# VHH binders against p49116, part 1

Scores and structures below are computed, not measured.

Target 1, 238 residues: p49116
Amino acid sequence: EGPLLSDTHVTFKLTMPSPMPEYLNVHYICESASRLLFLSMHWARSIPAFQALGQDCNTSLVRACWNELFTLGLAQCAQVMSLSTILAAIVNHLQNSIQEDKLSGDRIKQVMEHIWKLQEFCNSMAKLDIDGYEYAYLKAIVLFSPDHPGLTSTSQIEKFQEKAQMELQDYVQKTYSEDTYRLARILVRLPALRLMSSNITEELFFTGLIGNVSIDSIIPYILKMETAEYNGQITGAS
Below, numbering starts at 1 at the first letter of every chain, in headers, positions and changes, except where a header shows other numbers; antibody chains aren't numbered by Kabat.
ipSAE, averaged over its two directions, is called F for ESMFold2-Fast, E for ESMFold2 and O for OpenDDE. V2 adds 0.75 times the mean of E and O to 0.25 times the DockQ between the complexes of E and O.
Where letters were taken out, [cut] stands.

## First folded at step 1 (VHH; framework vhh_ozoralizumab_d1)

Design t1 (at its last look DockQ between E and O 0.05; V2 from the best seeds 0.00; counts 0 for: pae E 12.7 > 2, unsure alone 64.8 < 65, placed apart)
Fold by OpenDDE, look of step 1:
Structure t1 (fold): chain B 238 residues (1-238), chain A 128 residues (1-128)
Amino acid sequence: as target 1 above (238 residues)
Amino acid sequence: EVQLVESGGGLVQPGGSLRLSCAASGFTFSSYAMSWVRQAPGKGLEWVSAISGSGGSTKYPDSVKGRFTISRDNAKNTLYLQMNSLRPEDTAVYYCARPEYIALSEIQRFLSGEFDYRGQGTLVTVSS
């Protein structure tokens, strides 16, 4: 069969809300994060292998890995997003007692550590100078992870993950032939994603969500959203 | 059956105040975020406020921020919108809505026709 990913899956363009405010408020951060989340999920939808797993399995996969995909997206879009500025704003908001009524001292520490880990991860990816193809394959590897609890079709998922890994290997070998350890350096970054709390990520970036709505709960709706409608909305809102 | 019934609309002078109410039934009210949206004559739907299920979080667009206050009484299954310093441009039919997704950009999309539920609306006219 054909490759898991094509050149169309390499494109990952995030459009930020416009205009950028002088002060990055919670709304701006949440909107930006939401756009990235949607982009990431729609990217997943664009993969034929993903569709082949069926709606229920697709939803389960995304629920399991959305934080990792989102984090990879942050790293990939760090410049466009001004991620450092966003993170600084988040820290500032935390310090200004936005979360003091909700967070214990220990929780604050956890949140700050999470922000640090996130920044370090993104910095490490930037230092490695990960390109669009490598990001695409890394996202695929993360997406098609068979080791999440409650998944169906785990054998098929595993096959897709292996295919993603092989294609990444081939790409790296072809593109960076002089760097024999590049693949290893790239792959060893993936464990850092698993150490990041989805709950904390949600708290940091998606506090603008109103109600008892969680990322987990809205994932099915995002996956049902038409890509064209999303693109039109994003471009129109800019 | 899910029902949303708005009330409290009317004619008010610029600078005046109104309080809208929305009676909800047919679902666990406290489990859902709620929103107010409005539609001015000849214009599309505009999101004007949102509140979390618990009432602990509220959001406003810049157009109404500082003037409008959304609140809820979960014991009464009622949503409120306190509107102060009303302007002629606030003239619209105001609807109580239950959104599925609360991000602003998606709310806008939602306003294009993908509401889970929306009431019949209450007319607010701001005129001298």
Scores: ipSAE 0.009, ipTM 0.293, lowest interface PAE 8.7, mean pLDDT 86
Fold by ESMFold2, look of step 1:
Structure t1 (fold): chain B 238 residues (1-238), chain A 128 residues (1-128)
Amino acid sequence: as target 1 above (238 residues)
Amino acid sequence: EVQLVESGGGLVQPGGSLRLSCAASGFTFSSYAMSWVRQAPGKGLEWVSAISGSGGSTKYPDSVKGRFTISRDNAKNTLYLQMNSLRPEDTAVYYCARPEYIALSEIQRFLSGEFDYRGQGTLVTVSS
């Protein structure tokens, strides 16, 4: 059996809506986040091991891990997205609202803590200078997680995850041979992803969706979407 | 200041038609998707229609699909809603809205401050 990932799975180029508006707005954030989500889902779909699991298993797997894949994408694309600027502006708005006693304090505190954890995660990944190959393998480890409830074929999923871990180990040992603990430092970042709230991610990044539709409910449609259909839908909507 | 001014409401008999207009100012109208929402007396807001910035894509819930048509004239900065085959259940105040998504949490509504409803609303009454 060949490698789990090839060089084509390392390319991860996000194109932003332009220009960034003078004022923070929900439509710009949602369009930017939608592009990242679609890029992440089409990345997963391009992996032969993922294709081998079958459509029902694929959908279940992505529903379980979409927020983790999305968060890794945020970290990888943080500079292109100006994520630090966006999050800082959101924090300033929330802090002003608390001082003015305009919103419920408990929900705002939960959102603020989530933003700080996200900022910390992204900063730690940038400080480690995680490269494109490492991101690709980390995404594969997160994608092929057998631990989620309701999955079928969990033994095969676990084997793919072990293969992703082996390929990451081989890459890090080859590329960063003098940094004995790099693999361990990278892998220790992953548990934080499980603590990220999909509900808060939806509130922060996907507020422009029509109706009150959760991301996990639209994943089957995204996975079935052809590249040409995807481009036409995005271009025609803006 | 972003302003949205609705007009064209009134009293119509069941089966009748009305055309609502929304004059937009204070922003680059053609760059934004736009929506119509409505509020019946004593009820919450209900999404009615959406249109892309170019006007090439439109969306409707099942309750109005086939009866209502959203359109826009980007040269005049105006959004329209053509309402046909009106029913008593369509009686509501209709608002022009810049945020496409309006049934959101408190945080999402706070974050969408530039996308708040800016229109004053126009009353549509459908009665025999």
Scores: ipSAE 0.000, ipTM 0.168, lowest interface PAE 12.7, mean pLDDT 78
ESMFold2 (binder alone), look of step 1: mean pLDDT 79; pTM 0.804

## First folded at step 2 (VHH; framework vhh_ozoralizumab_d1)

Design t2 (at its last look DockQ between E and O 0.02; V2 from the best seeds 0.00; counts 0 for: pae E 13.8 > 2, placed apart)
Fold by OpenDDE, look of step 2:
Structure t2 (fold): chain B 238 residues (1-238), chain A 126 residues (1-126)
Amino acid sequence: as target 1 above (238 residues)
Amino acid sequence: EVQLVESGGGLVQPGGSLRLSCAASGFTFSSYAMSWVRQAPGKGLEWVSAISGSGGSTKYPDSVKGRFTISRDNAKNTLYLQMNSLRPEDTAVYYCARPSYIALSYLQRFSGFDYRGQGTLVTVSS
């Protein structure tokens, strides 16, 4: 049996919407987030092991872990996205809502804490200087998590996750042989992803565009979308 | 600045034809899928056509399939909508729009756009 991931799965290039507005508006932020979400899901779809699980199981997996995948994507694409600027803009927009007394104090706290956690996570990943291979394997580990409720083929999912972990270990040992504890330092960052609310992420990055439609409901359509249909827009190819 | 300017609307009798145009500027036109959407009086926005950046792929809802044809000229930064066999229920303001990614995957149920023109009125009446 071949490796879980190939070099083709290491490439993760996000193309931002153009043009960038003078002031980041909700539409630009949401469109940027949407592109990242699509990129993440299409990345998952490109993995043979993922395809082997079947459409129903695939959809269930992505529904369970889209927030974690998205967050890893934010970290990986933070520089290209100017994530700090986006987050600052989001905070500014939230302040307007606060002034209009549209949010409770508790909700404000929750949202602000979430933004803080996102920023801290991305900063921590930047400090670790995670490379493209490591991100790919981390995403695979997150994707093939068997511990979500309602999943089918959990044994197979677990096997794929183990394979991802082993390949990551081999890669780290080979590439960073001088850093004996690098693997451990990388893996201990994963729990932070589970502490992040998908609902709040959806509110911050998507609600301005999709309104009351949930990411959960859109996921099957994203996964079924033919990459070739709008590849120029999705991949940024001219 | 992104601009989308529609033209070609007007009054037409049932069974007639009309061709709409949209002039795009301010972005790399060929890199983006484009769509036509319409809003009838008292109704919400309805997508009526979509086309990929290259023009190689098109989509239509059942309501206009076989009657409407979307096309584009990337060299001219222009989007077109050929409307044939027009019906009174086609009466609406027609907009040229750059659809969001989510909208592209969810076209039949969601019409989200990052940019949309001012629209051109199409009236189908005897």
Scores: ipSAE 0.486, ipTM 0.766, lowest interface PAE 1.3, mean pLDDT 90
Fold by ESMFold2, look of step 2:
Structure t2 (fold): chain B 238 residues (1-238), chain A 126 residues (1-126)
Amino acid sequence: as target 1 above (238 residues)
Amino acid sequence: EVQLVESGGGLVQPGGSLRLSCAASGFTFSSYAMSWVRQAPGKGLEWVSAISGSGGSTKYPDSVKGRFTISRDNAKNTLYLQMNSLRPEDTAVYYCARPSYIALSYLQRFSGFDYRGQGTLVTVSS
């Protein structure tokens, strides 16, 4: 009956590969992103309400929302990751590729548009000064989304989402009592997450690690990992 | 997994012709501009042709313009290079190339191109 999340679910510490290379490269970017992905999956798995839904439901939920969770993680960890620098370097390289090739690339333009949307989302979250508690509840709201196709236990998932929304509301009203519109300003950022393409996220952050194996296909493996194996992935065993 | 497999190289006399093929898989072929690059013995990579994703636009450097024709068949996921009036200086290993959007190490080595195969050797000799 207790709260949906505890203080242990607020801690979200990303450790970057060391040392940072002189030039950002695909291996550094992919390893950094992999650590964030595994940290996000470990976070979801640690929630008692998530554990209570059972393994099949857990897999279905994470497959449906992993990109939204990852994008919230990018926003939360943007400073420690130097995400704005990474994205600027990628944009510069894409612009050089267009000029060198002298041919328009529809995919390159689509990827650049996605990068701009991602950067705008992260900037808006930083300007709102979203704290760790707020991020944790936003992630829970995204995780317990009952409207994904093919889910079982939809009524229980909806109850967990409502609980996350109520706990966020209570937290914001208590902690930011002088800002009556803070909850509304936070919640209007969530629809932007549905605009993020999982295919482009894989292309930006994961092509050097996974090859042609999709993140959707490895989610069951990640969710079944033993705690020691999880820690090895998120602490830089590479 | 992105795969590019080149074929069609061989020995040909000066003035002769060859047609190179590149079988592509692991990505939506029609969404990408494609290029041919070559590496002559003891030399660096040289760009030799490019074609838009739809096939509607092509580009060539002066060294091959009028002799080489790039084309693609998006239904078969295949890129082609028709090489006519071949010269001994066209001797090289030819590679099929795709843009690299996020591979910094590829940008440092291949100026924003991504290639996966061993290439196909073209030898022009009397």
Scores: ipSAE 0.000, ipTM 0.162, lowest interface PAE 13.8, mean pLDDT 79
ESMFold2 (binder alone), look of step 2: mean pLDDT 80; pTM 0.817

## First folded at step 3 (VHH; framework vhh_ozoralizumab_d1)

Design t3 (at its last look DockQ between E and O 0.10; V2 from the best seeds 0.00; counts 0 for: pae E 11.5 > 2, placed apart)
Fold by OpenDDE, look of step 3:
Structure t3 (fold): chain B 238 residues (1-238), chain A 126 residues (1-126)
Amino acid sequence: as target 1 above (238 residues)
Amino acid sequence: EVQLVESGGGLVQPGGSLRLSCAASGFTFSSYAMSWVRQAPGKGLEWVSAISGSGGSTKYPDSVKGRFTISRDNAKNTLYLQMNSLRPEDTAVYYCARGDSPALSYLSRFSGFDYRGQGTLVTVSS
């Protein structure tokens, strides 16, 4: 079959809305997040193995792991996104909500903890200095997780995940031969993604602007949209 | 500072027509695709039209296609929405937005734009 990923899958370039507003608002945050989400989903779609699973299985996989993919994307694109600034803005918006008594104490705690987890995860990835190849393989490992409920073709998914893991291992051994435990250090970060609430992520990055449609419900549409449509959104002038 | 100011809203009877305007400032207007979005009472934002920076390309959802026409005058930094054959279900606050994301029409949680005006109310009622 050949390798799971090629060099083309290493490229993961996020274009931010321009210009950046003086004060980050919910619209800017949502747009930035949307672009990242689209980029992540289309990245997945570009993998032949992903395509081979069929639309139903593809959709199910993405529905199961979109939060993890998105979070990895946040980490990978943290510099370009000015993620720290975005998170600070989110916190500020949250504080305003607190002042207006819109959230319960428990909810506030949950949301703040989530933000903390996101920040810590991204910081940890930055400290590890994860490169583009490693991110690509990590995303593949996350994408091809067979342990989500309701999945079909779990055997095939598992094979793809194993392939991703093997390729990552080979890459790390080749590229970082002097760092014997790099692979382990990288992989040990993945469990943190499972501890993060997709609902809270959705609330933080995708709410406050439009309606109550869930990311889960729109994933099929994202996967079906043409890349050109996505690109048109990036430039804002097509 | 980016500013978008909508005008032209009002009360119209079903089957009537209305033309909305949006005055843009604070950015190079012609460099950005623009959109109209609307929000009906109790509902989320709905994308209703988009136009490219040059004005050479327009997009509409099926809900308004054939009835609404988006246009722009880059010399005047103004965006327009001609609404014909209005229906009660078209009742909403209409917003001018900077950005082009017709693909996000299915994505009510996605803004598809980075700036939005304060909106103008359009009421279609007998």
Scores: ipSAE 0.007, ipTM 0.305, lowest interface PAE 9.2, mean pLDDT 86
Fold by ESMFold2, look of step 3:
Structure t3 (fold): chain B 238 residues (1-238), chain A 126 residues (1-126)
Amino acid sequence: as target 1 above (238 residues)
Amino acid sequence: EVQLVESGGGLVQPGGSLRLSCAASGFTFSSYAMSWVRQAPGKGLEWVSAISGSGGSTKYPDSVKGRFTISRDNAKNTLYLQMNSLRPEDTAVYYCARGDSPALSYLSRFSGFDYRGQGTLVTVSS
């Protein structure tokens, strides 16, 4: 009982590797993405409702939704990350892969379509001027999704999702009282997250210099980390 | 003191094969993910392969997938890289590197490795 999220869950500060290199490279992109991933996992772990579900349920939830959380994080941090510059560097890298005969034309088309969908999603969120509270509730809604196969405690997860939806509604009505349809405009953005392939996200942001181990295979280890380990991974200073 | 000593480099013709070894000492080898990285003249470091501490998971970038095979022998504290179908663009100094976090060895591995050897030179030319 009490609110699902507190003000401590609204703070979402991404610290970028410093200094930004003159030419963006795979190392910088992978480190930046890793910091966002760890920040997103730390955020999820800090929620009392999430903690209450137990370790096995926590792992299953995060495995199912990490890409949606990551994509919301990209949209929220797009300015601080210079995401458009990062995506341009990725496109340049893809063009070099064509030059070196490393990728098929079908794969390139698939990856470029994903980049377009990601840019459109981020643009739509920026146009709505989504604030930090709204992002926190949207992340909670995607985190507490009861629809994933193999989940235990699905009735409790559904109750938490409903609570996140109610708190978002209350927040929007109080803060944006003059905009009757703001909640509806925000919520219709969520289906776009399902257009994001976790496989392609891994290829764009996490593959290459950091290996090809899938994110879902390391989630149990990330969720067990102590705060000091998280800080090391967030800064790359371990 | 952590020590990593690479060997097995040399001159080979295009299409040839080499097997690199890395002898590890001064730490519990099986507790760490290991990788091979390379540096061609005038270029930065490029990740080439990684293997989990148990040896159960391996990863490769597309540039070497299907041609290179990483393996480890935890009883001998030795990391290996079998390189087949070598190309002139594989010419580089190859380094054995230890991951700085066994749980996250693949996410920040290049920027997060804590030790590497002095390297072994592989030259692929006719």
Scores: ipSAE 0.000, ipTM 0.161, lowest interface PAE 11.5, mean pLDDT 80
ESMFold2 (binder alone), look of step 3: mean pLDDT 79; pTM 0.815

## First folded at step 4 (VHH; framework vhh_ozoralizumab_d1)

Design t4 (at its last look DockQ between E and O 0.03; V2 from the best seeds 0.00; counts 0 for: pae E 22.7 > 2, framework grips, placed apart)
Fold by ESMFold2, look of step 4:
Structure t4 (fold): chain B 238 residues (1-238), chain A 126 residues (1-126)
Amino acid sequence: as target 1 above (238 residues)
Amino acid sequence: EVQLVESGGGLVQPGGSLRLSCAASGFTFSSYAMSWVRQAPGKGLEWVSAISGSGGSTKYPDSVKGRFTISRDNAKNTLYLQMNSLRPEDTAVYYCARGDSPALEQISRYMGFDYRGQGTLVTVSS
């Protein structure tokens, strides 16, 4: 077999809604997040190994890992998204809710902890100066996780994950030959992704677009989208 | 390439303390004055502190004077901000910035910087 990923899978160009408002609002945040989600799903769909698993397996796999892919995308695109500014706007809204109510709830505390974990993950990835090739392989490792319950073709998924790990190892060894421990430092970041709550991610980033529809329920439709429809969603759809 | 990476932000109760760090690379760190700037949600950029290249001079606005301390370790290419007695109004994204002038007065008056990091979020709430 050939390589799991090609150079076309390394390119990950997020475009932001225009114009950027003077004050960030729910619509801008949700549109920005939706663009990242669609870009992440398009990225996964473009991988020949993913295509080879079949559509039902594809849907199951993405449903299991979309939040991890999304979180890696947030880290990779944090500067172009102005993610720190988006998170600050969310925090300000939550703090205003506390001040107006003069009370704090357990849910607000959970959301604040999640924001902190997300920020620390993104900062740790930035400190490591993770490059586009490394992000692509990390996303592939996360995508082809055989550990999720209910998956079919688990043996083939495991082989694809092992291939992603091998290709990452080869890339890091060749590109960062002076840094013997870089691969280990990168891989120890992955467990933090399993701590991210899909439920809270939906609340933080997607409440303005999805209404009562969960990301889990729209994944099969996103995966069926033709390239022309995808480009329309990124450039013009709310 | 010039790179500035902030860390140390987080959730803290009023009256608490945090220490921010900024790892610098891609330039001769000790040759540049450095600063911290912040942006509260929905507000403009506000200068918070500046330090000379040697570390011998520092400057603060009245809003943080006595509570915040800027420092640097030129051997580690790292800039720090110690924040004590934190208040809810200190909630902001804090950015590490490289000064475009060695003069702290120019940095504070014009918010003069040529590079900044991605920022780190500091949230002061109970």
Scores: ipSAE 0.000, ipTM 0.163, lowest interface PAE 22.7, mean pLDDT 82
Fold by OpenDDE, look of step 4:
Parts: structure tokens; sequence; C-alpha cells
Structure t4 (fold): chain B 238 residues (1-238), chain A 126 residues (1-126)
């Protein structure tokens, strides 16, 4: 079998809604997040190994890891997204919910900590100066995680994950030969993704667009979306 | 138009007290949590205190806890910060800001407020 990823899987370009408003509104944030989500999902879909798992397995796999993929995407696209500004805006928009004392102190803390974790994670990735190849492989490692409950074809998934890991290792060794421990430094960032709540992520980034519809429920739709339709969504939305 | 106008800053000796005020307009004041933030010379923005819309909940970082008290009068659309036992390290421009976040202290360099006043200078010096 050929490599798990090719150079085509390294490209990960997010197009932001235009124009950026003076004050980031919920719509802008949600649209931006949605674009990233779509991009992430379609990236996964573009991987032959992913397709080989079948539609049902693919859906289950993405349902299990979408938050991690999304978060990696945030990190990768942090600059183009002005993520810090978005996070600040999110906090501001959450104030309406906070002000009426409808949220418990504990919940507020959880949400704020989540935002902090997101920012910290992205900062850490930036400090490591993770390149596009490394991000691609990290996303693949996260995508092909056999650890999630309820997955089928776990052996195959594990095989793909191992392949991703090996290819990453080879890449890092080749590209960063002077940095003996770079691979380890990169991989140790992955556990941080598991500390982040998908529910909170969904609440922060997607409440404005999705409403009562869960990311979980729309994932099959996203995965079935045609490329042309996806592109239309990206270009048509503002 | 949302406006926040701070007042009450000045020069005080260490151990002294000041009371800052922030007049808010252009929005439903009681519907928003409010915060005080400060910026010392050469330093980043620091979150100082927050209060819920109703005034029923207040938050402080450890740096000011026990010394500062945030309060609000929703009928007057005014936010207050009572500062006691002032220290030289409290010297900063103090800003009134709409919103609250316990995480702001930790991520203040990345976090902004949608609306913030022009600030009032507090100088603590002997």
Amino acid sequence: as target 1 above (238 residues)
Amino acid sequence: EVQLVESGGGLVQPGGSLRLSCAASGFTFSSYAMSWVRQAPGKGLEWVSAISGSGGSTKYPDSVKGRFTISRDNAKNTLYLQMNSLRPEDTAVYYCARGDSPALEQISRYMGFDYRGQGTLVTVSS
C-alpha cells in the first residue's frame, strides 16, 4: 500500500467570511467555525484510507473525533482566523447567558476554562511552529483513533493510525534531523485534545447557526456533501 | 452608542483608598456583567474584578481580593470599584469593561472586551 497521506492532504486553507465585521458577531463566529468544520471533514474524506473504512465507520469515526479535528484546525488556522479575537468575542457573547444568573458558577468556570485550554493549546502549537505536514499527520493520528467506543473495524483503524505515526516520524526525522525530540514534543500535545469537551466546543462556536441541532447529527450530511456544494457553501456564505 | 466613562482616579499614598466610578450608557446596563481591568505601565491588561448583571455575584483575582470591592447601581447605570489598602503595584490605568470572565486574568493578552472606557489613572506613590 502507498502512503497514508500525500502532499494533497497537506493543504489546509480556510477561507474566512468577508468582510470581517468591526465587532465580531455570533453569525460571523459560527460561520467561520462551520467553514473550519466542513474543511476538516472534507479533508478527512479526501484520504483514501478513510474512504476504505466505509460510510458507517467513517461517520462513527468522525463523530468520535470531530472536536479534536476541529481543535487542531483552530490551531492550524489560528492566525488567519484571528482566533484570539474570536475567543474574546465568544466570551463577550456569552455574557448574556451569564448575566441572568442562569448558568451556575461551575458551568461558567467550565466554559471559561475550556476557552483557556483552547487558547493554550493553540499557543503551544504555535510555539512549536508546527508545519502543514505535521498538522496533517497529527490530524490523521487523531482521526484514525481506535480508542473511541462503538467503533467498527478497529484493527484497520489502528493500522491507519500507525501508518500516520510512522509517516510523521519519517517526515520529522527527515525535515528536522537536528531536533531529535521534536516528534515526542509534538505527540505529547495530543492528550490535551482529549481534555476538551465537545459539548462546550459546540456551544461556543456553533450555537448561533445550528441551534438545537447537534454537530453529531449533521456530520453525516457534511460527509456526503459534494465538493462543489462545499465550495459553494464557502464562497456563498458571509 | 455604547459608552463607558470612568472617573475617580488620582494620586494616593500607599495604604490609601479610592473609589472609581463608571457611567454606562447606550445599552441595558443590568443585562450585562461588568468588569474592571487595569493596565500598569509597561504591562499587559489585567482583569481586576467582575460583577454579574444583577450584582448578586462578584469575582476577584487573588491580587486584589480582600482589598477591592466591585459594586453596581443598575438604577444609575453606574459601576463602582472601591479600592482599599492600595499598593504601589496597583498603579495603573483602570478601565471599565462590559462583560466578565474569570479566565480573563489568565488570557488577558488574548482576550478583549467589546466595550471599554478610556480609563482613569490611579497612581499609588509615597
Scores: ipSAE 0.000, ipTM 0.261, lowest interface PAE 12.3, mean pLDDT 86
ESMFold2 (binder alone), look of step 4: mean pLDDT 81; pTM 0.824

## First folded at step 5 (VHH; framework vhh_8cml_1)

Design t5 (at its last look DockQ between E and O 0.03; V2 from the best seeds 0.00; counts 0 for: pae E 18.9 > 2, placed apart)
Fold by ESMFold2, look of step 5:
Structure t5 (fold): chain B 238 residues (1-238), chain A 126 residues (1-126)
Amino acid sequence: as target 1 above (238 residues)
Amino acid sequence: EVQLVESGGGLVQPGGSLRLSCAASGFTFSSYAMGWFRQAPGQEREFVAAISGSGGSTYYSDSAKGRFTISRDNAKNTVYLQMNSLKPEDTGVYFCAAGDSPALSYLSRFSGYDYWGQGTQVTVSS
């Protein structure tokens, strides 16, 4: 029966591109974001319950929730990434584009509102001092969400989500025994993740990627490429 | 009245070079991102390159990277496409476009542009 997550799934260490450029640019932001995306995909793939669902179900789940996982990753790694500095650079670029390029008012309003929502979410998580175990279980809860359109095996997905919720509850009660309402305060933050636009996340963080290829269209290749890389290490003994 | 007028097209041998120009009028040129698209006979219009209003950011299709360079001269209200190492598959009508968008990845889409030129023919053949 075993636990849904082990200590190996709690470790979530993002390594930033080095050296940091004198001026932040689209390439640095996209490389940093790509590393977080790959780390998030590797994290999800490493979970035995996720592996048990099969490759087609795995792809569908990640397509449905990648932006929520990515946003939780941004909050968790905000200091390591210097996320506030990245967002400030993006805002300055947008303001310069208004002055020079006469940008669409509706689009830039949407982008600025998304940035504000992202900053508010990250600030709220920082105020709660969410730890690595809590982040891991929150990511599992959003990953194993049975209510996304087009999913199969929803009964089993729901069972895994329930297990993630139980393990988070047990962890919080044991680790924060003096804070009776901590679990409730954490869980009420999750609905904000559904308000984050995957389209705008792509625009903010992934503008350096190839042409018309969206994140949800490359997810199968990211998941397969990671397997091939690891298999090369295992099978290459000679 | 907004006008975008392309020039510099023509017949060129494979491996040759052309420089396309697009002269803009009727709007504040430096406030608009500029793009180049092409349309081969019997095919849909496809993205080639885009440049921000200030000229600080550029974006290229995979087929254009390394061979084509987009640039602009805001003093002359003109955007350029330098095309090197031309191939027969580069043959088509090249269109200049102007768009009011905050992101160059959005400007790779046909719908991200408000104004279009009439096009200039580029033919790459022996």
Scores: ipSAE 0.000, ipTM 0.101, lowest interface PAE 18.9, mean pLDDT 80
Fold by OpenDDE, look of step 5:
Structure t5 (fold): chain B 238 residues (1-238), chain A 126 residues (1-126)
Amino acid sequence: as target 1 above (238 residues)
Amino acid sequence: EVQLVESGGGLVQPGGSLRLSCAASGFTFSSYAMGWFRQAPGQEREFVAAISGSGGSTYYSDSAKGRFTISRDNAKNTVYLQMNSLKPEDTGVYFCAAGDSPALSYLSRFSGYDYWGQGTQVTVSS
């Protein structure tokens, strides 16, 4: 059968809210994050193999890996997002809003550590100079992970993951032939994604917007949303 | 001038039904997602349902799911909320809202909407 990904899946362009405020408020941060989340989910939806798994399986996969996909998206869009500035703003907001009465010292530490991990991950990806193809394949590998609990069609998911891995390997070998260990260096970054808390990510980027609504609960809705409709509203196109 | 005018509220018994309407003016209606929110006395305003500009996508709160249906008629610049199997806990002021950002319109419980109606009272009581 044909390749898992095509050139159309390499394109991953995030449109930031406009205008950018002088002071990055919670609204701006959450909107930016939401757009990235939508983009990531719709990217997944655009993959024929993903569609072939069916709606229920698709939803389950995204629920399982949305944090990883989102994080990869942050890394990929770090420059466009001014991620370092966003993270700094988040930290400032946290510091300003930290009520010792509401947040335990341990929780604060966890959140700060998470932010650090996120920054480090994104920095590491930047240092590796990961290109659009590599990001696409990495996202595919993350998306088609068969090792999440409760998944159906795990055999098929595994096949898709293997295909993603093979295509990545071929790409890296072709594009970076002089760098024999590039593939390994890239893949070894994936475990870091699994160490990041989806709950903390949700708190940092989404709670200000969606309140007590979980990303988990809205994923089915996001996956049902028409891409054209989403894009039209983002770009202001009527 | 942007206007959102809610109607259709009233007093109903538990298990009853109401259909709310919101007439919009002053903006390109089809370009905006529309939402319904509600606020009970002493409580915060909460999300009930949202519908995309084209009407192709809908989203409901857990409380509304299975009982409420949001729809829109872009030719009439009107959004509707069909509420069935009403419960006393559904009592509150229901607000119509409009937003032009997909993410904010569909995910936000409040801040994602640019325009708000004055609300219509819904009372569910035996």
Scores: ipSAE 0.009, ipTM 0.337, lowest interface PAE 8.4, mean pLDDT 88
ESMFold2 (binder alone), look of step 5: mean pLDDT 82; pTM 0.829

